# Ledger of designs, part 4: VHH binders against Peroxide stress-activated histidine kinase mak1 (mak1)

Target 1, 123 residues: Peroxide stress-activated histidine kinase mak1 (mak1), of Schizosaccharomyces pombe (q9p7q7r1507to1629)
Amino acid sequence: SVLLAEDNIINIKVISRYLERIGVKFKVTMDGLQCVEEWKREKPNFYSLILMDLQMPVMDGYQACNEIRKYELENDYPKVPIVALSANALPHVVLSCKDSGFDSYLAKPITLQHLSLIISGIL

## First folded at step 13 (VHH; from u4 with T104V)

Design m6
Fold by ESMFold2 at other seeds, look of step 13:
Structure m6 (fold): chain B 123 residues (1-123), chain A 122 residues (1-122)
Amino acid sequence: as target 1 above (123 residues)
Amino acid sequence: QVQLVETGGGLVQPGGSLRLSCTASGFTFSEYAMNWVRQAPGKGLEWLSGISGSGGSTEYADSVKGRFTISRDNAKNTLYLQMNSLQPDDTAVYFCAKDWSDEVEPGDFDYWGQGTQVTVSS
């Protein structure tokens, strides 16, 4: 199952349509805190991928990723793949994603082809 | 391959106008609804307008209704956005997006253009 953290209604619709077309189950959360709480609520490996927007209210994607990585270390959990959703691919954004523990990133607007490749590479 | 190429962006003063174009190839243009979407720096996507495959119906976001006009020329495989009364908060990258079907559904897109920058400033 895929966990999507995204607060923009159009992005949610776009990505949800793509995930439906790919044929994967998913759940949407609308900020970083909701994402971390939802991920913690389920057993390890329930979510095989987190798609995490970098800019979200309450807790941004960088903070949420850090929280997940810390929790995994403290609880001896396997590392869940986390893919950043970014407004751009500028070098400072890419570096910040690496430092926060993201496995990769997708620049917006996200295409079906790029999302399919990411999901296929994880599976 | 499906290709969408936006042109017509640039720098304009507040109150000015621009006309954006999106040239389509790699699919039967008239069979699909087309949309304009924008993204301001550091912000999320905002759907602006859509037009049915035939051009027979149009839809607009409330934020641009009355200022922006969507149109298409199916003989030229071209989508247009006429933007009037531009203000600094219209500054964004503007994308055209192909719908999955011939009717407008915001967010229901399968292909995107690369975008064209519109900057509204003195």
Scores: ipSAE 0.281, ipTM 0.679, lowest interface PAE 3.9, mean pLDDT 88
Fold by ESMFold2, look of step 14:
Structure m6 (fold): chain B 123 residues (1-123), chain A 122 residues (1-122)
Amino acid sequence: as target 1 above (123 residues)
Amino acid sequence: QVQLVETGGGLVQPGGSLRLSCTASGFTFSEYAMNWVRQAPGKGLEWLSGISGSGGSTEYADSVKGRFTISRDNAKNTLYLQMNSLQPDDTAVYFCAKDWSDEVEPGDFDYWGQGTQVTVSS
């Protein structure tokens, strides 16, 4: 199952339609804290992918990714694939995502083709 | 090989006008609703306007109603956005987006353009 963390209603609709067309199950959370808590609530490997917006209220995507990586280390969990969703592909954004523990990066607006490729590569 | 290419962006003074174009290829243009969406610096996506496949119905977000006009030329596979009375808050990257169907559903998009920058300053 895919966990989507996104607070923008249009982005949620766009990505949800894509995930439906790809044929994967998913759950939406609307901030980084909800994302971390939902991921913790389920057993390891329940979510095969986290799509994480970098800019969210309460807890941003960088913080949420860090929290998940810390929890995995502390609990000897496997590393879940986390893909950052960002407004652009500028080099400093890419470096910040790497430093926070993200596995990959997608620039907004997210396309069906790019999302399909990411999901196929993780499958 | 669906492609959407936006043109017509640029720098404009407050109160000015711009006309954006989106040239479509790789699908039967007249069978699908088309939309304009923008993303301002540090903000999320904002749907602006949509037009049915035939061009018979149009929809606008409240933020642009009365200032922006969507249109299409199905013979030229081209979508347009006429933007009048531009203000600094209109500064954004503007995208055209193809709907999944012939009627407008904001957020229900299949394909996107790469976007064109509109900057309203001074």
Scores: ipSAE 0.228, ipTM 0.639, lowest interface PAE 4.4, mean pLDDT 87

## First folded at step 14 (VHH; from m6 with V104I)

Design n1
Fold by ESMFold2, look of step 15:
Structure n1 (fold): chain B 123 residues (1-123), chain A 122 residues (1-122)
Amino acid sequence: as target 1 above (123 residues)
Amino acid sequence: QVQLVETGGGLVQPGGSLRLSCTASGFTFSEYAMNWVRQAPGKGLEWLSGISGSGGSTEYADSVKGRFTISRDNAKNTLYLQMNSLQPDDTAVYFCAKDWSDEIEPGDFDYWGQGTQVTVSS
């Protein structure tokens, strides 16, 4: 199952339609806090991938990723794949994603082809 | 291969106008709804407007209604966006997006253009 953290209604619809066309199960959360709490609520490995927007209200994607990685370390949990959804691929954004514990990133607007490649490499 | 190519972007003063074009190839243009979507710096995607395959139905986001006009010329395989009364917060990359069907459904797109930059500043 895939966990999507995204607050933008158009992005949610676009990505959800892609996930449906790929044929994977998913759940949507609308901020970083909801994403962290939903991930914690389920057993380890229930979500095989988190797609995490970097800019979200309440808790942004960098903070959410850090919280998940911290929780995994504190509880001896396996590392869930987390892919950043970014408005751009500027070097400072890429470095910040790596420092926060993201496994990779996708630049917006996200295409079906790029999402499919990421999913086939993880799932 | 489906291709969508946006043109007509550029730098414009507040209150100014621009006309964007999107030239389509690789599919029967008149059979699909078309959309304009933008992304401002550091922000998410914003759907602006859609038009049915025939051009008989149009829809607009509240943020652009009255200022922007979508149209299409099916003989030229071209989608247009006339943008008037532009303000600094209209600064964004503007994308042409092909719907999966003739129905206007924001977010239900299968192909995107590469985008054209619109910058509104004094």
Scores: ipSAE 0.320, ipTM 0.693, lowest interface PAE 3.2, mean pLDDT 88
Fold by ESMFold2 at other seeds, look of step 14:
Structure n1 (fold): chain B 123 residues (1-123), chain A 122 residues (1-122)
Amino acid sequence: as target 1 above (123 residues)
Amino acid sequence: QVQLVETGGGLVQPGGSLRLSCTASGFTFSEYAMNWVRQAPGKGLEWLSGISGSGGSTEYADSVKGRFTISRDNAKNTLYLQMNSLQPDDTAVYFCAKDWSDEIEPGDFDYWGQGTQVTVSS
């Protein structure tokens, strides 16, 4: 199952349509706190991938990723793949994603081809 | 291979106009709805307008209705967006997006252009 953290309605529709066409199950959360709480609610490895927007209300993607990584370390959980969704791929964004514990990133607008490649590498 | 190429962006003063073009290749252009979507700095995607495959049906977001006009020339495989009365908050990268079908459905896109920058500033 894929966990999507995104607050933009058009981007939610775009990514949801892609996930449906790829044939994977997914759940949408609309801020970083909801994402962290939903991921904690399920067993380790229930979500095989988190797609996390960097800019969200309440808790942003950098904070959410850090919280998940910290929780994994504290509980000896396996590391879930987390892919950042960003407005751009500028070097400072890429570096900030690495520092926060993201495994990879996708620049918006996200394409079906790029998302398919990421998912095929996980599954 | 499907390719969408936007042109016509640039710097304009508030109140100015621009016409964007999107040249399509690698698919039967007239069989698919086409859309314009923008992304302002630090913001998410905003759907602006769509046009059916034949060009017989158009839709607009309320934020641009009356200022922007979508059109297409199926003989030239080209999508257009005429933008009038531009304001600083129209500053964004503008993308054309190919729908999966001939019906306009915001967010139901399979291919995107690389985008063209529009900057509205004094």
Scores: ipSAE 0.340, ipTM 0.701, lowest interface PAE 3.1, mean pLDDT 88

## First folded at step 15 (VHH; from n1 with S52R)

Design p6
Fold by ESMFold2 at other seeds, look of step 18:
Structure p6 (fold): chain B 123 residues (1-123), chain A 122 residues (1-122)
Amino acid sequence: as target 1 above (123 residues)
Amino acid sequence: QVQLVETGGGLVQPGGSLRLSCTASGFTFSEYAMNWVRQAPGKGLEWLSGIRGSGGSTEYADSVKGRFTISRDNAKNTLYLQMNSLQPDDTAVYFCAKDWSDEIEPGDFDYWGQGTQVTVSS
């Protein structure tokens, strides 16, 4: 199952339609706090992938990723794949994602092809 | 295969006008709704406008209504966006997007263009 954290209504619709076409189950959360709490609510490995927007209200994607990584370390949990959704791929943004604990990133607008490749690589 | 190519972006001064074009290939253009979407620097996607396959039915986001006009020329497989009264907050990469169907549904897109940069600055 995929967990999507995204606050932009257009991007939610686009990504949701892609996930439906790929044939994976998913849940949408609209800020980083909701994402962290939803991930904690389920058993380890219930979500096989988190797609996490970097810019969100309440708690941004960098903070949310950091919270998840801390929780995993604190509880000796396996590391869930977390892919950042970024407005651009400038070098400093890529470095900040790696420093925050993201496994990879996708630049917006996200295409079906790129999302399919990420999911296939995890499957 | 399906290809959408935006052109017509550039640098304009505040209050200026610009016309974007999107050439389509690899599908029956007139059977699908087409859309314009933009992404400002560091911002999320914003749907701007959509037009049905016939060209007679259009929709606009409130942020651009009255300033932007969507149109299409099905004989040339080309989608247009006429942008008037441009302001600095219109600075963005502008994308054309093909709808899955002939319904105008913001976010319900299967193919995107690469985008064209529009910069509004003195």
Scores: ipSAE 0.368, ipTM 0.726, lowest interface PAE 2.8, mean pLDDT 88
Fold by ESMFold2, look of step 15:
Order: sequence, then structure tokens, then C-alpha cells
Structure p6 (fold): chain B 123 residues (1-123), chain A 122 residues (1-122)
Amino acid sequence: as target 1 above (123 residues)
Amino acid sequence: QVQLVETGGGLVQPGGSLRLSCTASGFTFSEYAMNWVRQAPGKGLEWLSGIRGSGGSTEYADSVKGRFTISRDNAKNTLYLQMNSLQPDDTAVYFCAKDWSDEIEPGDFDYWGQGTQVTVSS
């Protein structure tokens, strides 16, 4: 199952439609706090992938990723793949994603081809 | 392969006009709805307008109604966006997007262009 954290209604629709076409189950959360809480609510490995927007209200993607990684270390959980969704691929954004514990990133607008490749590598 | 190429972006003064073009190839253009979407600096995607394959049915986001006009020329495989009364907050990268079908469904896109920059500044 895939967990999507995204606050933009159009991007939610775009990514949800892609996930439906790929044939994977998913859940949408609309900020970083909701994402962290939803991930904690389920058992380890319930979500095979988190797609995490970097810019969200309440808790941004950098903070959310860091919270998940901290929780995994504290509880001896396996590391869930977390892919950042970024408005751009500037070098500083890429470095900040690595420092926060993201496994990879996708630049918006996200294409079906790029998302399919990421998911194929995970699932 | 499906390809969408936007042109016509640039720098324009507030109150000015621009016409964007999107040239399509690799599919039967007239069978699909086409859309314009923009992304302002630091913002998420905003759907602006869609047009059905026939060209007779159009939809607009409230933010651009009365200022922007979508059209298509199926003989040239080209989608257009006429933008009038441009203001600084219209500054964005503008993308054309192909719908999966001939229905105008914001966000239901299978292919995107690379985008063209529009900058509205004094």
C-alpha cells in the first residue's frame, strides 16, 4: 500500500489517477503531521512506499521524513522507502532531501512513467 | 511517442497579453481533451482551462474566467491559451496536458509538456 502526503488538490488527483492506473492501493493525507500519524497508526510494512510532498501546511515534508526516521530508529522498525515530491530539482533541494532521510525524489509535475519506475523498483 | 511542446512564454508588462501555443504529436489530437495548468514559484499546480476534442466545449477555473481563452486548431495539432489583462500573480510556468479521454477532468492527465515560463513584471 502507498501513502501519499500532498496538499495540492490537482496534484492529489494526478498522482491518485497514476496509482490507480498502476494498480496499487493507496491512502492520501494532506499534511506532514497526518502522514506521520497515519504511518504510525498502521503496523510496520503496511505501507511499502511514502510519496511525500516537501511543502505542506502544519508539518512540511522534511520534518515529516525526519520524524518517521527517528521513530524507526527508536522502535527498531524497518526503513520505509520515502520519495520526496519537489517543485524543482535544484542541487540544494536534493541535498536537503538526503539530509532529511529521503530515499529519492521526483520533480513536479510528476509523470506516469517516472512514478511507474519508482514503484517497479519498490514493489 | 506522445510529445507536447509549449511556446509563446516570455516577459510581459502588467495589463499585457500573451498567447501560448502547444504543438502535439504522437496521438490523434482531435480525440482528446486538452488542458492548461500552471505552477507559480513556490506554489502547487493550478488547473486553468480545458477544451474537448471538438473544440466546442470549454471549461475555466474561476481565477482566469473572462481573462483567458482556450482554443485549439485540430488541423495544426495545436492548443492555444490567449491570456489577457495579465498581472504579476499570473507569473508561472505554464504546461499543456493531455487528458486520458475526451472529458475535461482537471488532474486526469497522461502526458505533459515541458512548460513555458510567463513572467509578468514592471
Scores: ipSAE 0.409, ipTM 0.752, lowest interface PAE 2.6, mean pLDDT 88
Fold by ESMFold2, look of step 18:
Structure p6 (fold): chain B 123 residues (1-123), chain A 122 residues (1-122)
Amino acid sequence: as target 1 above (123 residues)
Amino acid sequence: QVQLVETGGGLVQPGGSLRLSCTASGFTFSEYAMNWVRQAPGKGLEWLSGIRGSGGSTEYADSVKGRFTISRDNAKNTLYLQMNSLQPDDTAVYFCAKDWSDEIEPGDFDYWGQGTQVTVSS
């Protein structure tokens, strides 16, 4: 199952339609705090992938990723794949994603082809 | 195979006008709704307008209603956006997007253009 953290209504619709076309189950959360709490609520490995927008209200994607990685370390959980959704792929954004514990990133607007490749390489 | 190419972006003064074009290929253009979407620097996608395949039915986001006009020329496989009364907060990359169907559903897109930059600055 895929966990999507995204606050923009158009991005949610676009990515949701892609996930439906790919044929994977998913859940949407609308900020980083909701994402962290939803991930904690389920058993380890229930979510095979987290798609995490970097800019969100309440808790941004960097903070949310950091909280997940901290929780995994503290509880000896396996690392869930977390892919950042970014407005751009500038070098400082890529480095910040790696520093926060993201496994990869996708630049917006996200295409079905790129998302499908990420999912096939992880799931 | 599907290709969407936007043109007509550029630098314009506040209050000015621009006309964007999107040339489509690789599908039967007249059978699908087409859309304009923009993304301002550091912000998320904003749907602006959609038009059904026949060209007879259009929809607009409230933020652009009355200032922007969507149209299409099915003989030339081209989508247009006439933008009037432009202001600095209209600065963005503008994308054309193909709907999965002939229904105008914001966010229900299968293909995107690569975008054209519009900058509104004094």
Scores: ipSAE 0.405, ipTM 0.747, lowest interface PAE 2.7, mean pLDDT 89
Fold by ESMFold2 at other seeds, look of step 16:
Structure p6 (fold): chain B 123 residues (1-123), chain A 122 residues (1-122)
Amino acid sequence: as target 1 above (123 residues)
Amino acid sequence: QVQLVETGGGLVQPGGSLRLSCTASGFTFSEYAMNWVRQAPGKGLEWLSGIRGSGGSTEYADSVKGRFTISRDNAKNTLYLQMNSLQPDDTAVYFCAKDWSDEIEPGDFDYWGQGTQVTVSS
C-alpha cells in the first residue's frame, strides 16, 4: 500500500489516477503531520512506499521525513522508502532531501512513467 | 509516442495578451479532452481550462473565466489558449495536459507537455 502526502487537489487527482493505473492500493493525507500519524497507526511494512510533497501546511515534507526516520531508529523498524515530490530538482533540493532521509525524489509535474519506475524498483 | 509541445509563451506587460499553442502527436487528438494547467513560482498546480474532443464543450476555473479562451483545431492537432488582460499574478509555466478520456476532469491527465513560460511584468 502507498501513502501519499499532498495538499494540492490537482496533484492528488493526478497521482491517484496514476496509482490506480499501476494497480496499487493507496491512502491520501493532506499534510506532513497526518502522514506521520497515519504511518504510525499501521503496523511496520503496511505501507511499502511514502510519496511525500516537500511543501505542505502544518508540517512540511522535510520535517515529516525526519520524524519517520527518528521513529524507525527508536523502535528498530525497517526503513520505509520515502520519495520526495518536489517543484524542481535543483542541487540544493536534492541535497536537502538526502540529508532529511528521503530515498529519492520526483520533480513536478509527476509523470506516469517516472512513478511507475519508482514503484517497480520497490516492488 | 504521445507528445505535447507548447509554444507562444514570453514576456508581456500587464494588461497584455498572449496566445499559447499546444501541438499534439501520437494519439487520436479528437477523441480526448485537453486541458491547460499552470504553476506559478512557489505554488502548486492550478487547472485553468478544459475542452472536449469535439470542441463543443469547455470549462474554466473562476480565476480565468472571461479573460482566457480555450479552443482546438482537430485538423491541425492543436490546442490553443487565448489569454487577455494578463496581470503579474498570471506569471507561471503553462502546461498542456491530455485527459485519459473525453470527459473534462481536472487532474485526470495521462500526458503533459514540457511547459512554456509566461512572464507578466513591466
Scores: ipSAE 0.434, ipTM 0.761, lowest interface PAE 2.4, mean pLDDT 89
Fold by ESMFold2, look of step 16:
Structure p6 (fold): chain B 123 residues (1-123), chain A 122 residues (1-122)
Amino acid sequence: as target 1 above (123 residues)
Amino acid sequence: QVQLVETGGGLVQPGGSLRLSCTASGFTFSEYAMNWVRQAPGKGLEWLSGIRGSGGSTEYADSVKGRFTISRDNAKNTLYLQMNSLQPDDTAVYFCAKDWSDEIEPGDFDYWGQGTQVTVSS
């Protein structure tokens, strides 16, 4: 199952449509805090992938990723793949994603082809 | 290979006008709804307008209604956005987006252009 953290309704619709076409189960959360809480609520490995927007209210994607990585370390959980959804792929954004514990990133607008490749490599 | 290419962006003063074009290839253009979407600096995507394949049915977001006009020329495989009375908060990258079908559903897109920058500043 895939966990999507995204607060923009157009992006949610775009990515949800892609996930439906790919044929994977998913759940949407609308900020980083909801994402972290939803991920903690389920058993380890229930979510095979987290798609995490970097800019969100309440808790942004960088903070949410850090919280998940900290929780995994503290509880000896396996590391869930987390992919950042970014407005751009500039070097400083890529570095900040690596420093926060993201496994990779997708630049917006997200395409079906790129999302399919990420999912194919994980699932 | 579906391809969408936007042109016509640039720098304009407040109150100015621009016409954006999106040339399409790799699919039967007239069978699909087409859309314009923008992304302002530091903001999320905003759907602006959609037009059905025939060109006879259009929809607009409230933020641009009356100022922007979507149109298409199916003989040229080209989508247009005429933007009038531009204001600084219209500054954004503008994308054309192909709908999965001939229904105008904001966010129901399968292909995007690369985007064209529109900057409205004194």
Scores: ipSAE 0.391, ipTM 0.743, lowest interface PAE 2.8, mean pLDDT 88
Fold by ESMFold2 at other seeds, look of step 17:
Structure p6 (fold): chain B 123 residues (1-123), chain A 122 residues (1-122)
Amino acid sequence: as target 1 above (123 residues)
Amino acid sequence: QVQLVETGGGLVQPGGSLRLSCTASGFTFSEYAMNWVRQAPGKGLEWLSGIRGSGGSTEYADSVKGRFTISRDNAKNTLYLQMNSLQPDDTAVYFCAKDWSDEIEPGDFDYWGQGTQVTVSS
């Protein structure tokens, strides 16, 4: 299963359609806190991938990623693949994602081809 | 190989006008709804307008209704957006997006252009 954290309704629809076309199960959460809580609620390997928007209300993507990585370290959990969804791929964004514990990033608008490549490389 | 290429962006003063074009190839253009979407700096995607394949059915977001006009020329495989009364908060990258079908459904897109920058500034 894929866990999507995204608060923009248009982007949720776009990515959800892509995931349906790829044929993977997924769940949508609308902020970083919901994403962290949902990931913790399931067993460690239930989600194979988290797609996480960097800018969200309540808890942003950087904070959410950091919380997941801390929880994994403290509990000796396997590292879940987390891919950042960003407005751009400028060097400072890439560096901030790496420092926060993201495994990769996708620039918006996200394409089916790029998402398919990420998923095939993990699953 | 589907391609969408936007042109016509640029720098414009408040109150000015611009016309954006999107040239399509790699599919039967007239069979699909087409859309304009924008992304302002640091903000999420905003759907602006859609037009069905025949060109007769159009829809607009309230934020642009009366100021923007979507149209298409199926003989030239080209989508247009006429933008009037532009203001600084219209500054964004503007994308054309192909719908999966002939229904106008914001977010139901399979292909995007690279976008064209529109900047509204004194």
Scores: ipSAE 0.427, ipTM 0.754, lowest interface PAE 2.5, mean pLDDT 89
Fold by ESMFold2 at other seeds, look of step 15:
Structure p6 (fold): chain B 123 residues (1-123), chain A 122 residues (1-122)
Amino acid sequence: as target 1 above (123 residues)
Amino acid sequence: QVQLVETGGGLVQPGGSLRLSCTASGFTFSEYAMNWVRQAPGKGLEWLSGIRGSGGSTEYADSVKGRFTISRDNAKNTLYLQMNSLQPDDTAVYFCAKDWSDEIEPGDFDYWGQGTQVTVSS
């Protein structure tokens, strides 16, 4: 199952339609805090991928990713793949994503082709 | 292979006008709704307008009603956006987006163009 953290209604619709066409189960959360709480609520490995927008209200994607990675380390949990959803792929944004513990990134607007490649590369 | 190519972006002064074009290939253009979407620096995607395949039915976001006009020329496989009374807040990358169907539904897109930059500044 895929966990999507995104607060933009248009981007939620776009990505949800892509995930439906790819044929994967998913759940949407609308900020980083909801994402972290939902990921913790389920059993380990229930979510095989987290798609995480970098800019969200309450808790941004950098903070949410840090919280997940810290929780995994403290509890000896497997590292869930987390892919950043970014407005751009400038070098400093890419570096910040790596420092926060993201595995990869997708530049917005997200395309079906790029999302399909990411998902196929995980499974 | 579906391809959408936006042109017509550039630098314009406040109060000015600009016309964007999107040339489509790889699908039967007249069978699908087409849309314009923008992304301002540091902001999320904003749907602006959509038009049905026939060109007879259009929809607009409240933020651009009265200032922007969507149109299409099915003989040339081209989508247009006429933008009038431009303000600094209209600075963004503008994308052409193909709907999955002939229904105008914001966010229901399968293909995107690469985008064209519009900058409204002195």
Scores: ipSAE 0.442, ipTM 0.770, lowest interface PAE 2.4, mean pLDDT 89

Design p6
Fold by ESMFold2, look of step 19:
Structure p6 (fold): chain B 123 residues (1-123), chain A 122 residues (1-122)
Amino acid sequence: as target 1 above (123 residues)
Amino acid sequence: QVQLVETGGGLVQPGGSLRLSCTASGFTFSEYAMNWVRQAPGKGLEWLSGIRGSGGSTEYADSVKGRFTISRDNAKNTLYLQMNSLQPDDTAVYFCAKDWSDEIEPGDFDYWGQGTQVTVSS
């Protein structure tokens, strides 16, 4: 199951249609706090991938990723794959994603081809 | 193989006009709704306009209605966006997007172009 954290209505619809076409189960959360809470609510390994927008209200993607990584270390949980959704691939953004514990990134707008490749390589 | 290629972006002064083009290949162009979407610096995606395959039905976001005009030339497999009265907050990357069907539904896209940059400044 895939967990999507995204607050932009158009991007949510685009990515949701892609996930449906790929044939994976998913859930949408609209900020970083909801994402962290939903991930914690389920058993470990229930979500096999988190797609996390970097810019969100309440808690941004960097904070949310960091919270998940801290929780995994504190509880000896396996590392869930987290892919950042970014408006750009500038070196500063890429470095910040690595420092926060993201495994990879996708530049918006997300394409079906790129998302399919990420999912097939992780799941 | 579906391909969408946007052209016509560039630097424009406030109050100016610009026409974007999107050349489509790899599908029967006239059978699908087409859309324009933009992404301003630091902002999320914004749907702007859609047009049905025949070209007879169009829809616009309130933010651009009256200033932007979507059109298509099915003989040339080309989608257009005429942009008038451009302002600095129209600065964005503009994307052409193919709908899954002949219905205009913002966000229901299967293919995107690479985008063309429009910059509005003095």
Scores: ipSAE 0.393, ipTM 0.737, lowest interface PAE 2.6, mean pLDDT 89

## First folded at step 19 (VHH)

Design f3 (from p6 with D99N S101D)
Fold by ESMFold2 at other seeds, look of step 20:
Structure f3 (fold): chain B 123 residues (1-123), chain A 122 residues (1-122)
Amino acid sequence: as target 1 above (123 residues)
Amino acid sequence: QVQLVETGGGLVQPGGSLRLSCTASGFTFSEYAMNWVRQAPGKGLEWLSGIRGSGGSTEYADSVKGRFTISRDNAKNTLYLQMNSLQPDDTAVYFCAKNWDDEIEPGDFDYWGQGTQVTVSS
């Protein structure tokens, strides 16, 4: 199952329709805190992928990713694949994603093709 | 293969006008609603306008109503956005997007263009 953390209604609709067409189950959370709490609520491998927007209210994607990685280390959990989604692909954003523990990075708007490739490469 | 290609972006002064085009291929253009969406620097996507396949029904976001006009020429497989009274806050990458069907539904898109930059600056 895929966990989507995204607060922009247009991105939520776009990505949700793509996930439906690809045929994967998913859940949407609206900020980084909800994302971390939902991920913790389920068994460690319940979510096979987290799609995480970098800019969100309450807790941003960098903070959320860091919390997940810290929790995984503290509990000896396997690392869940986390893909950053961002409108801003500047070099310092790429470095910040690496430092926060993201596995890869994708600039918005994403295409069905790119999302399908990411999911196929993970699953 | 579905393709959407935006053109017509550029640098314009405040109060100016610009016309964007989106050339479509790989599908029956007249059967689908089409949309314009933008992304300003450091912001999320914002839906601006949509138009049904026939061209007879249009919708606009409040932020652009009265200043922007969506239109289409089905004989040329081309979608247009006429932008008037441009202001610095209109600076963004502008994308055309195809709905999955002939209903104008913001975000219910299956294909996008790569975008064209519009910069409004003195």
Scores: ipSAE 0.357, ipTM 0.714, lowest interface PAE 3.0, mean pLDDT 88
Fold by ESMFold2, look of step 20:
Structure f3 (fold): chain B 123 residues (1-123), chain A 122 residues (1-122)
Amino acid sequence: as target 1 above (123 residues)
Amino acid sequence: QVQLVETGGGLVQPGGSLRLSCTASGFTFSEYAMNWVRQAPGKGLEWLSGIRGSGGSTEYADSVKGRFTISRDNAKNTLYLQMNSLQPDDTAVYFCAKNWDDEIEPGDFDYWGQGTQVTVSS
């Protein structure tokens, strides 16, 4: 199952339609805090991928990723793949993602092709 | 291979006008609704306008009604956005987006262009 953290209604619709077309189960959360809490609520390995927008209200994607990584360390969980959804791939953004514990990134607007490749590589 | 290419962006003064173009290839252009979407710096995607495949039915977001006009030329496989009375808050990257079918459904897109920058300053 895929966990999507995204606060923009248009981008939620775009990504949700892609996930439906690919045929994977998913859940949407609308900020980083909701994402962390939903991920914690389920058992390890329930979510096989987290798609995490970097810029969200309440808790941004960098903070949310860091919280998940801390929780995994504290509980001896395997690392869930977390992919950043980013407006760009500038070196500063890439470095910040690595420092926060992201596995990779997708540049917006996200395409069906790129999302399909990410999901196929995980499944 | 579906391809959408936007052109016509640039720097313009407040109150000015620009016309954006989106050239489409790799699909039967007239069978699909097409849209313009923008993303301002630090903001999320905003749907602006859509047009059905025939060109006869259009829809607009309230924020651009009366200032922006969507049109298409199916003989040239080209989508247009005429933008008038531009203001600094219209500064954004503008994308064309293809709907999955011939319905204007904001966010229900399968293909995007790479975007063209519009900057309204001074």
Scores: ipSAE 0.406, ipTM 0.751, lowest interface PAE 2.6, mean pLDDT 89

